# Ledger of designs, part 16: VHH binders against F-box protein At3g56470

Target 1, 367 residues: F-box protein At3g56470, of Arabidopsis thaliana (Mouse-ear cress) (q9lxz3)
Amino acid sequence: MVTRRRSKKKKKTKRKKQSSKEKEKYQTFINLPCDLLQLVISRLPLKDNIRASAVCKTWHEACVSLRVIHTSPWLIYFSKTDDSYELYDPSMQKNCNLHFPELSGFRVCYSKDGWLLMYNPNSYQLLFFNPFTRDCVPMPTLWMAYDQRMAFSCAPTSTSCLLFTVTSVTWNYITIKTYFANAKEWKTSVFKNRLQRNFNTFEQIVFSNGVFYCLTNTGCLALFDPSLNYWNVLPGRPPKRPGSNGCFMTEHQGEIFLIYMYRHMNPTVLKLDLTSFEWAERKTLGGLTIYASALSSESRAEQQKQSGIWNCLCLSVFHGFKRTCIYYKVDEESEVCFKWKKQNPYENIWIMPPLNLIDLPLFDHRI
Short names: E, the ipSAE of ESMFold2; O, the ipSAE of OpenDDE; V2, 0.75 times the mean of E and O plus 0.25 times the DockQ between their complexes.

## First folded at step 4 (VHH)

Design s33 (from b8 with S50D; framework vhh_7uia_1; at its last look DockQ between E and O 0.01; V2 from the best seeds 0.00; counts 0 for: pae O 11.5 > 2, SAP .711 > .668, placed apart)
Fold by ESMFold2-Fast, scan of step 4:
Structure s33 (fold): chain B 367 residues (1-367), chain A 124 residues (1-124)
Amino acid sequence: as target 1 above (367 residues)
Amino acid sequence: QLQLVETGGGLVKPGGSLRLSCVVSGFTFSSYTMAWVRQAPGKELEWVSDISGSSDYIYYEDSVKGRFTISTDNAKNTLYLQMSSLKPEDTAVYYCARVDLSGSYFEAPTFDIWGQGTQVTVSS
């Protein structure tokens, strides 16, 4: 029958032994030499690295140092049917589910410097959202067409933050709208359309050295300089795209790159010559890793080969094939394919996590 | 007028070969991506192959790779599809089409000009 009283006595003895072992384990690790500590920490998943950084100042410094070395951009998948979002860490090949009820009714527009730009097509509300802090910075309303693209220059916490959108509502004119932080209203500028007659839409926008570079669905490249209120269509064009396999534009330290994703062939990487405005093919990225998605891209200069993401393209692929995320090594012309969820190309985006993730409740509870 | 005229279809036994031709008039097709698209009885349209105006970019549907070859003769404004090792599953009406690349980079290309089609029947 029942011996519950003896079970409680055994639990008390076991709990006492477990507590003593846990205390001994903790005290042993806190006294490790720095080199050995870094070796141990380098083997921890992000969740455990964040927890380890809370132990003491030396562990915090070691953990933060390793995050600077090993932290990669994360991929966020947005669902339209509920308030759930999936976060994918490509370095660990792990996912977690997040809930952002504050983003209900919003679609993602752009990502830069750890911030998302979100738009609600029913209310015309614009919102900067930081998924790591859950900070919200609302912006003045703006009517946008469903397929209209938007970008920003830097984090909204900066006084130099500039919102930018470009559209061709009429065949003869380009309309540009900008908003500087703390301005009273949106600024509208209209320019003659000097793009070819078959131009329809702007698809990709990147900000570099004070200028917005805009790529159309026909491969035309234009730039907008907000300081000069200057619009120019550039003469160089990438090769005409074969089919609908994707095209991604990214920026790294003043350099502009373009990636063509071919249906059954290796991706092609091109770099823009900022003097001639001609595109040239690249067979190496010099240690650069590019994380490309339809609305925006991230890039990082890797100083060491780690987790297989050295000199690589990390791409979400959005066509009828079974691939949804690939790592492609540019210099080796080899790929590693990771099957993920089928997703609309405009419902996912790369975001760079902050270097110090300590004291972020979202990650303590969800990763 | 813009026109695409297909020829070369017919009856063939499994393992046989056929060459389809598409004569283009009214535009310089070397400036456009051209495609072959097929429709089997009771099924939806299926893209088979396309070729860029420069002939530098050629793509095939997985089920026809190694068996079909797309090519162009710019002097004759003619698009070809050489079909070998034909299977009963290749039975369809084959259409020559001009590819509209004006859509988003992430959307399947559409077709703005079509031919009348040519019937290919693979049976014993």
Scores: ipSAE 0.098, ipTM 0.470, lowest interface PAE 5.1, mean pLDDT 74
Fold by OpenDDE, look of step 5:
Structure s33 (fold): chain B 367 residues (1-367), chain A 124 residues (1-124)
Amino acid sequence: as target 1 above (367 residues)
Amino acid sequence: QLQLVETGGGLVKPGGSLRLSCVVSGFTFSSYTMAWVRQAPGKELEWVSDISGSSDYIYYEDSVKGRFTISTDNAKNTLYLQMSSLKPEDTAVYYCARVDLSGSYFEAPTFDIWGQGTQVTVSS
């Protein structure tokens, strides 16, 4: 009885190597190279940036990183007719419309540290206004001519904030008014006029290290030290009279710069020697970018922005009959022009936006 | 006497070319910025082009960029405007003018001397 051991042929189940379905790498937008993603995001308005940040972690990081801490000054256009304001970023060519009915009848006088100094020539009211938060700090009334220049030392939220103006220049005397934070009244100081007889107007005022520097249209520089109640006219003159054409003065970290431009010429940058009080021409800005307007100027260092706008002058200029914004690279002697609104030079001013601009209701497009 | 005299205007078909000349007398040409401006019927004065005395700075209005060329001949004390690819919209009286640089930077530029103008008409 030969028990036929049926050799169970183990059917080697050929494990069909499931062809690794080529995961069609759906190149999702999630897999965009970081540089490309940043480029795309950089073109988004803030509203869309915020939306984009909700897509994924990678996009979030990119969006937040590109939420450019608007470290660059913006230009505010202000209308005389409808109480409308427009914020403009020349670097990004972005606009934002604002409406401030509370500023009806007010004119912009000066800007510093994100605040506007506003004056009503009809009521003689003076106030600080933050266009980003809509905060208002009223000041004592002041009678002055509409063309009178004013400046302040720092944000009005500081107890050290000081307002300064020259209210009168006569043959014999100069009258200065100052207002210190929390003071009851304006302080009036009268000094002997030591300006040249051909004096016309103060055009530029800057505050630096406790001192107000005042530049006349003839290029004369005067200083006022509030702590000492001291006024003096400095002997130094720029090589050319800045008042005959364009003249801008700015302060940066204790240094004072003068930018003057003749029509159809390259801007010249001068730096004040605080020891000799002489102006010296600078062929380089040392990484500084200066934003200059008729009413005020802002300066920023190290703005290596992706936009390539660094180490340059941002100026309003006339091309023909049209006003344009230019970026002039002092080192390269090169110019880039940007179109902006045709406006009176006194109907715009540079302002530094706050670092938390995105968190402010004015820009909260979440509605 | 200070004088600017424009020549070279005329009737031209669209796509045609003209060369305007402005002869300067009474002052040193190279010391001033010279401009071409135009005025079409019922329109405001338009700045077309300008050139500095050193020829280092040249401006063209956007509407004429790539089509017009401003140049100077100091020896002849003559300003030129070579116009090409002319359009009906270019129809205007063209004036040569000396730019007044004495005005405020914050004011629109002005001119202290003008020519009589030359008519340019572009029509089919």
Scores: ipSAE 0.457, ipTM 0.753, lowest interface PAE 1.1, mean pLDDT 84
Fold by ESMFold2, look of step 5:
Structure s33 (fold): chain B 367 residues (1-367), chain A 124 residues (1-124)
Amino acid sequence: as target 1 above (367 residues)
Amino acid sequence: QLQLVETGGGLVKPGGSLRLSCVVSGFTFSSYTMAWVRQAPGKELEWVSDISGSSDYIYYEDSVKGRFTISTDNAKNTLYLQMSSLKPEDTAVYYCARVDLSGSYFEAPTFDIWGQGTQVTVSS
């Protein structure tokens, strides 16, 4: 019994010769310089990028490469009037409208890792939804109050996925419910209420380094460690800002950021010192780009400066009483606005798309 | 009684200047964000500019940046809008308004107190 030896060949990068480049000119009359072609294609919405990719092989390769480069997060908006949602990339002005009637009556509770946690307040149903793959993962039912927040630690496809919520706060006690992936039922834990004697609501929840950090409407920061079944209130409070009724909160590589965004003013960025638990204002993001929404924030490391979306806060907000999506550079106190015509920009949620968008079942291939 | 009274409107030629004033009574002016909002004939209300009570935060609509300046005089409880390089497109009724910050952060901003408005007309 004799098996063939497999050989490996090094793939050589082919270079276009001058004569070959000029010969290709006679195959098409659209022989734009590479930089100009990339600029034109980069300004197209997704549907126009797909149509442009059918022009010729050179345009196809350019269009596909711009689609599959590590993309920025998109905004998702769920219609209040029908069973549709829209996905929108404000940086490239790409959009898709999709219909999914199985989500009728559901609202979004939390967004992370390309997944949405959805809740139906009439049936008490919970499920994870991936708007790109359209996968659903049902969770056990749970009653939630109208102002109750729920969060999860990671994608529901991970065995480490953990759901967390605070179900009640009384004068003496706080009640927490958690759900670990593949469990049969919710786990309930009760702790002494160590918050200020007024009843507090939690506005922001972030998972970092194995624990949930919970920020109240009064600026009190608490943590819950699910591995120890431990709850405590931390000593630090962010500086108060006049007229702020809320904030965004996010995590990146163990660092926790708080963003105060007044309805029409420049944002303030604070970073939590994990040793002292004091908040310090940041005048630079250090190359970090943060995509903030009320229900979750996405973050990623410094992108190439050529993209124009780097070292920024990316917000779907009213700014100066205008509907906008802005990229705000904290260290320059400047903004780049991208128009989007939606009724209430705070109802938009940032979500990370997969790298290969064209092969997903959610995209309409009709032209 | 809470009241906002605008003055300083009028007829001005293109390229001209005008200063609007809004006298505030019935609340502590320096504790609130105040705004100018305008309505051109047959058009919707359009936010123009606002300023925090501390004057630390000032914002303008894109079409008026560099031409209009909002300011306050806390001792007189008065809000100002200095308008320069006026264009026919700036023709509108200009309202002074107080920004309502009591609502949820995740709702559209609103105004809870309005003045009666002052007419600005830019024409040759």
Scores: ipSAE 0.013, ipTM 0.306, lowest interface PAE 8.1, mean pLDDT 73
ESMFold2 (binder alone), look of step 5: mean pLDDT 81; pTM 0.817
ESMFold2, look of step 7: ipSAE 0.011; ipTM 0.220
ESMFold2 (binder alone), look of step 7: mean pLDDT 81; pTM 0.819
OpenDDE, look of step 7: ipSAE 0.005; ipTM 0.256

Design s34 (from b8 with S50W; framework vhh_7uia_1)
Fold by ESMFold2-Fast, scan of step 4:
Structure s34 (fold): chain B 367 residues (1-367), chain A 124 residues (1-124)
Amino acid sequence: as target 1 above (367 residues)
Amino acid sequence: QLQLVETGGGLVKPGGSLRLSCVVSGFTFSSYTMAWVRQAPGKELEWVSWISGSSDYIYYEDSVKGRFTISTDNAKNTLYLQMSSLKPEDTAVYYCARVDLSGSYFEAPTFDIWGQGTQVTVSS
């Protein structure tokens, strides 16, 4: 572990005492009394929980119940060295190396509901990919610029799945392209550019309550309602301090959050008031943990206030030339690194694993 | 015109100490984040420590934390790395570097100016 910040003006946060990392050998027994069965299963890592769920119906029901409670987002790293992928579970401090030849030549665009949206810049092919099942759902081709952002509304297994991208090639017009499931081709809609003249790019897209929210690098927020084919630029700008080096926008249960990152200052956490369209600074996340990467974010509510990840931002960042994962505790203004570090990863994105993991190829490695 | 010159490297036994110095010409420390970066033979570049231009923010790689101390003398445009409790695995060429933090928080920082390096060898 490493402490991110040292400041003469900032009061030192007392570090939580670290006990020796103990690795216990977990044993499973078929004929245990119900109370002992629950106790044993609650101590199993995810991999062993999945194995235990295959033993019999009673164990299956207990294991699935515990997974619902303890499921957290996983981090995927995309490596160029051998076209390999690394999947990291921060809760278990474990990684899994994977090889997805079906993704050769693709880059990641977005993650939502356990699915990745992948794009091949040489073929212009779009592909939904589920890394947990290896299911592939190809989509119609679309030419996109290297820095163009894309999002989708929900899993491609739903007929309501909508692909969305927005760009401005000229100062006069905004171009929106959408693809609705079962359509013959991409729909192009053109709207008058009402963003400020010096806007450069759209950096963040989130979907909430039927609407795409789009944030520019200048802090302009716009919304697109696909049901009405309606584009509107919202009033107001989020307050930020000078020297911001990045931001991410996230959605949780209809609420929109914006976080400004600083290399030498604490993050600013803002929440959008959907009636006034004004941003209000927050000093707490109310037990929410936000998992952020450059292209998308995941979130979950923590069950217990005493959880080590209560009110946290979980980020994949660089310390020098090494990528690491950090928990930033918003209310305590303190930071703890995960022990796992990867040298020179290319892209990374958070993904939510499915609650039912019984027949997952990643965990069928029987040793 | 922009130049970084490292000195202070050498051969030292395990448990020993060394003080590295980096004299900077052509720019002022108070405007830039500075770093010490090392490279062991056949290994990748590894950042060792960073210090902000204000000296308010200092960061260390986990393997050197508690053993190394980074500091600056802004009046002399000189960056220092005090190394104690040296281990064989600290054997590397140590570079003084200026850090480019202009990129996104999610992107790797880059080093736009490097010194020639100074060799540190820890052996018994």
Scores: ipSAE 0.030, ipTM 0.442, lowest interface PAE 6.5, mean pLDDT 75

Design s36 (from b8 with I58E; framework vhh_7uia_1)
Fold by ESMFold2-Fast, scan of step 4:
Structure s36 (fold): chain B 367 residues (1-367), chain A 124 residues (1-124)
Amino acid sequence: as target 1 above (367 residues)
Amino acid sequence: QLQLVETGGGLVKPGGSLRLSCVVSGFTFSSYTMAWVRQAPGKELEWVSSISGSSDYEYYEDSVKGRFTISTDNAKNTLYLQMSSLKPEDTAVYYCARVDLSGSYFEAPTFDIWGQGTQVTVSS
């Protein structure tokens, strides 16, 4: 009953996967009964499921329904030395190497609802990018400090999409800038700084139930309600152990989690009580799998307790000097390493593929 | 003040064994992650193995896993690398290094202090 995390951190040999599971035209299966169709389609990897969804309406509906219960987030790696990137599907242990020249000079800021928010620090350009469809939605320019965090409320295809950033240029004031997708200019709001004086930066931003929650490096939590133009600093501080090397905050169906990471200790998992605004330590995620990266995270509810990914943190981390994907089982305090290793340092972020895709241009080389 | 001194290298035949030692001075060993890094002739530096300050967590490069064992003796402030089933490809200068884990959990660790190295040659 010892340190299961240590025993599970031993490297596993990477298993090679079949390079292609693409199927020929499915003409013979068009009249297949729905339950048998679902059984056939459930065995397809995501790219083949997406292509199968283009066959006819019945197949499309079956494929989309299976994506709701079987699709996991994909991991994107951005090279620090060139403008290439890699998409990794942890469920199939497959990757796809890609280059998008219009992202040259851009860094990633945030991921939500299948979209990335990209920023160019030399031109001050902001760009929404969908790596699954190759759609681009440019936003008006904004100067941002290098370490400044940015978030958005939902996909830019929605009329309710809101861009959000918060900074403290002077210690006396908090400056909030917001932009609605069809506005003419950025809106600036200034509030008195009521955060601790040893606050330096905002580290985590999540959007939940119409409100942006902002966590500082000192553990102060503040919220911004854009409908009321209201800023408030919440009481309570998350308990953490000394020597934390990072944290991430995530939202799932109105619930907010905060996880503190340690190099040689088990993570601390906290949940916000939205009635008291107090943090409580949790020993379970209630069946959730959280896909964590430094800038943002994704989550998925798993209903089968026997699933290998029930109640897990999924992380792209370094063991030694090799990047490895791991599943950390919160209730068992154990890790399972799975098998992708890179020598070069990469920025990384999790992204959820859209559930309604009928084509995947990435695998058709429409780049 | 801060110094790492490696010893234990030498000439060995394929399939043989060697034990490398690294004596550290000027800092508390148990407070830092330590690593072995090697450089083969005409090649770049390659990380080999790391051990946490608590000695509870060990990490190995795939090519040496199952053949090399990293360990510490905190009373002697000494890091060891036990090498077995040595191959010609293991021929390199082996360096002891202190790992800088001050960066974010999601960033690659770096090395802030290095030893002078010890030569390991595997040949028939």
Scores: ipSAE 0.185, ipTM 0.565, lowest interface PAE 4.4, mean pLDDT 77

Design s37 (from b8 with S52Y; framework vhh_7uia_1)
Fold by ESMFold2-Fast, scan of step 4:
Structure s37 (fold): chain B 367 residues (1-367), chain A 124 residues (1-124)
Amino acid sequence: as target 1 above (367 residues)
Amino acid sequence: QLQLVETGGGLVKPGGSLRLSCVVSGFTFSSYTMAWVRQAPGKELEWVSSIYGSSDYIYYEDSVKGRFTISTDNAKNTLYLQMSSLKPEDTAVYYCARVDLSGSYFEAPTFDIWGQGTQVTVSS
């Protein structure tokens, strides 16, 4: 290898004075029309977009607008051993290795709006954790079974944040526990079990338009309206082919989708009719990209049909006997296997960076 | 009584070939996924290949694709692994296993029945 040697000759010091042209250039950037500003900041990676959002209100609004369109979910991998975490940004093909000692002893329950809901089975402590800001919001203790699912309605920084869990502790009854911000204690509501007599577990919970939708392992869909304290079991079941090996339910802007996965067949995509509460099969996601994990899912609308993730399911799953991430194109019935880390699916979750970020201290404090 | 018996291992030079056999008793292939799994000295178990019954659903670990071929003889109730272009890195005890796919798509498949294993040593 030939090393190119740079001359170490002493340079005369030139002082640069600001010119009227440089002042004009600065004023031009500050007063850039909105459409041109958006074109300029659309070329910034997320980290720089977040920093740009601190410049002024116009830049903040433009940066947040572009985050709505361009920000992809990040994938978090959890170590069971040493509180180590790997955060992967698929849009930049970059990863960060992080240590979250505040999460010691906690397991992940749910992800929404840039927040993780964490549970410690030894202390019964519930904790909201934001991996992008490192903010912690502890919640009142609650005993939960190991496989019990939990969800929340929105970021815990909102007074509208509602924690929700549903279980069948006794076979005859459904027990719902909710916690509303600033409440004195958990609210418990008990409803007669109108589900099938076989042991039912709740596999999927999504929040949409003020209601929690709960899907059982037998395909029963139920809804809980916290404003009315109302529980209803819907009569219809999603049609599925024999041999389904898993499912996930996701919400996007008031629409609810259910995807059945098969080891030897293409996924079945279903959409809930909010009028009849019946499921209809779909051959397209209408430009939606769905990011699925065992405990939670994220979604985004793609504006460009030529995008590699248009009408795509992004899954961290087992394909055969390999741990893989697959990108499945629903309309083309084709898949691309992307292998970056071999991990149990229960040790990873998709998370959407919060759109209101004006700083990203994660990168300043990473190990 | 469920039993898997592996044979066909041995010493082979790099670039050589071996055929492993697994005789299955107490159940039939038509209802099950069968796998070959290996363990090198001091290393973790590594899945090598799987086949569902006698079907077209065959999977391989990337390191063995194009070199190994999994197959079944349903009349003999026997699973085979034809190994070619063997490398020193292929040195391991090879196990025949029945796969439990009753779990969720998001769960790692497990093995509910194992054979005793057969030693493959690739050495010059």
Scores: ipSAE 0.032, ipTM 0.446, lowest interface PAE 6.5, mean pLDDT 74

Design s38 (from b8, 14 letters changed; framework vhh_7z1x_3)
Fold by ESMFold2-Fast, scan of step 4:
Structure s38 (fold): chain B 367 residues (1-367), chain A 124 residues (1-124)
Amino acid sequence: as target 1 above (367 residues)
Amino acid sequence: QVQLVETGGGLVQPGGSLRLSCTASGFTFSSYTMNWVRQAPGKGLEWLSGISGSSDYIYYADSVKGRFTISRDNAKNTLYLQMNSLQPDDTAVYFCARVDLSGSYFEAPTFDIWGQGTQVTVSS
């Protein structure tokens, strides 16, 4: 089940039904724009009986494969009311609307390697969902609090995929639950709570070099090593930032960053020194672009300084902010807002499209 | 300024062959995916074939697969369609079209520039 990359629909079994299905398929190709059809009609000696036509599935797949080499992470906006989802591509400043009935009743928890981790708070179902293939990989049920954070280590198509969540239900103990691919049950591990007494919750989780890093609301950083079943609280803490309205923790190639957001001043970027476990402020990202949202982040190394997204933060909406997509150039201290839409920070997430789209099915372009 | 001009259409017998050409001007031809689309009398548009700027990606509609071959010469800014084993139902106006790939993965690709078309008639 967990190794299934794409759900196979039944194939046509009869020649006459297959011929009829091919005629239906022709009519369901991706529609040509009406304005182009009107332009064609005006150029041709035609008699008002032209029907809208569409590009075939194979053609669309070819087109999307050419876009991948120029794409950045996309921002997904989730609606609670109608299974509608808005995708925003900040590099093209374009958006589109999709319907994923498979996700009815689910909320997003985490994004990594092109996969979303979804949770249904009414049924306690966990689901990996790939929005590019529409593949679903269900996971064993787990009761979670509404503010409980969850992460995973890599795509669920890998046998090394590990689900991770952490809670402090009692003042004295940290409870960690993990699920390995193809396991029958969640594994529970309990550790003494060595975090400060005013700890309320875990805000951010990132996976790096085989370890889960967990940041608390008080700035304490802890790590969990699943190979050793080891929990440790690290000595370093981020500097206190008066007036901060939120933070994002992100990872790129073993490096860990923390971004502080403010309503009326520029974001602050810190990088963790993995030797001393001290945070140091950064005025440049060395060409790195970080795409940060409340539940997870993506990143890209940019090679061209002339790229509009070189050395940049691309930030989704935070609670209390009306702006939903901001490009901030770290070294220039300059900001561009591309989208003005107020939304819950836990109802949007960055996702990285796959590098090869040639073998992927088409999506329904309903509006 | 941007223009596509189709040539090579005409009357041909069933089972015959014909080669269409499309000459592009006003843009960097090698940077764009190019397409052939046809319209039979009283019918809608039908996409036939597409080719990427590099020629690394080539695709065909099932109705023409194995009979038609798309190619391009970027030095001449010209797109070709070699049509073999022509049938009466291949009778149509054939259009050269440029596609805009600047949209997101989930957006339908749009044909932003069209030629005026060239008539192909297959009859005995």
Scores: ipSAE 0.000, ipTM 0.272, lowest interface PAE 12.1, mean pLDDT 71

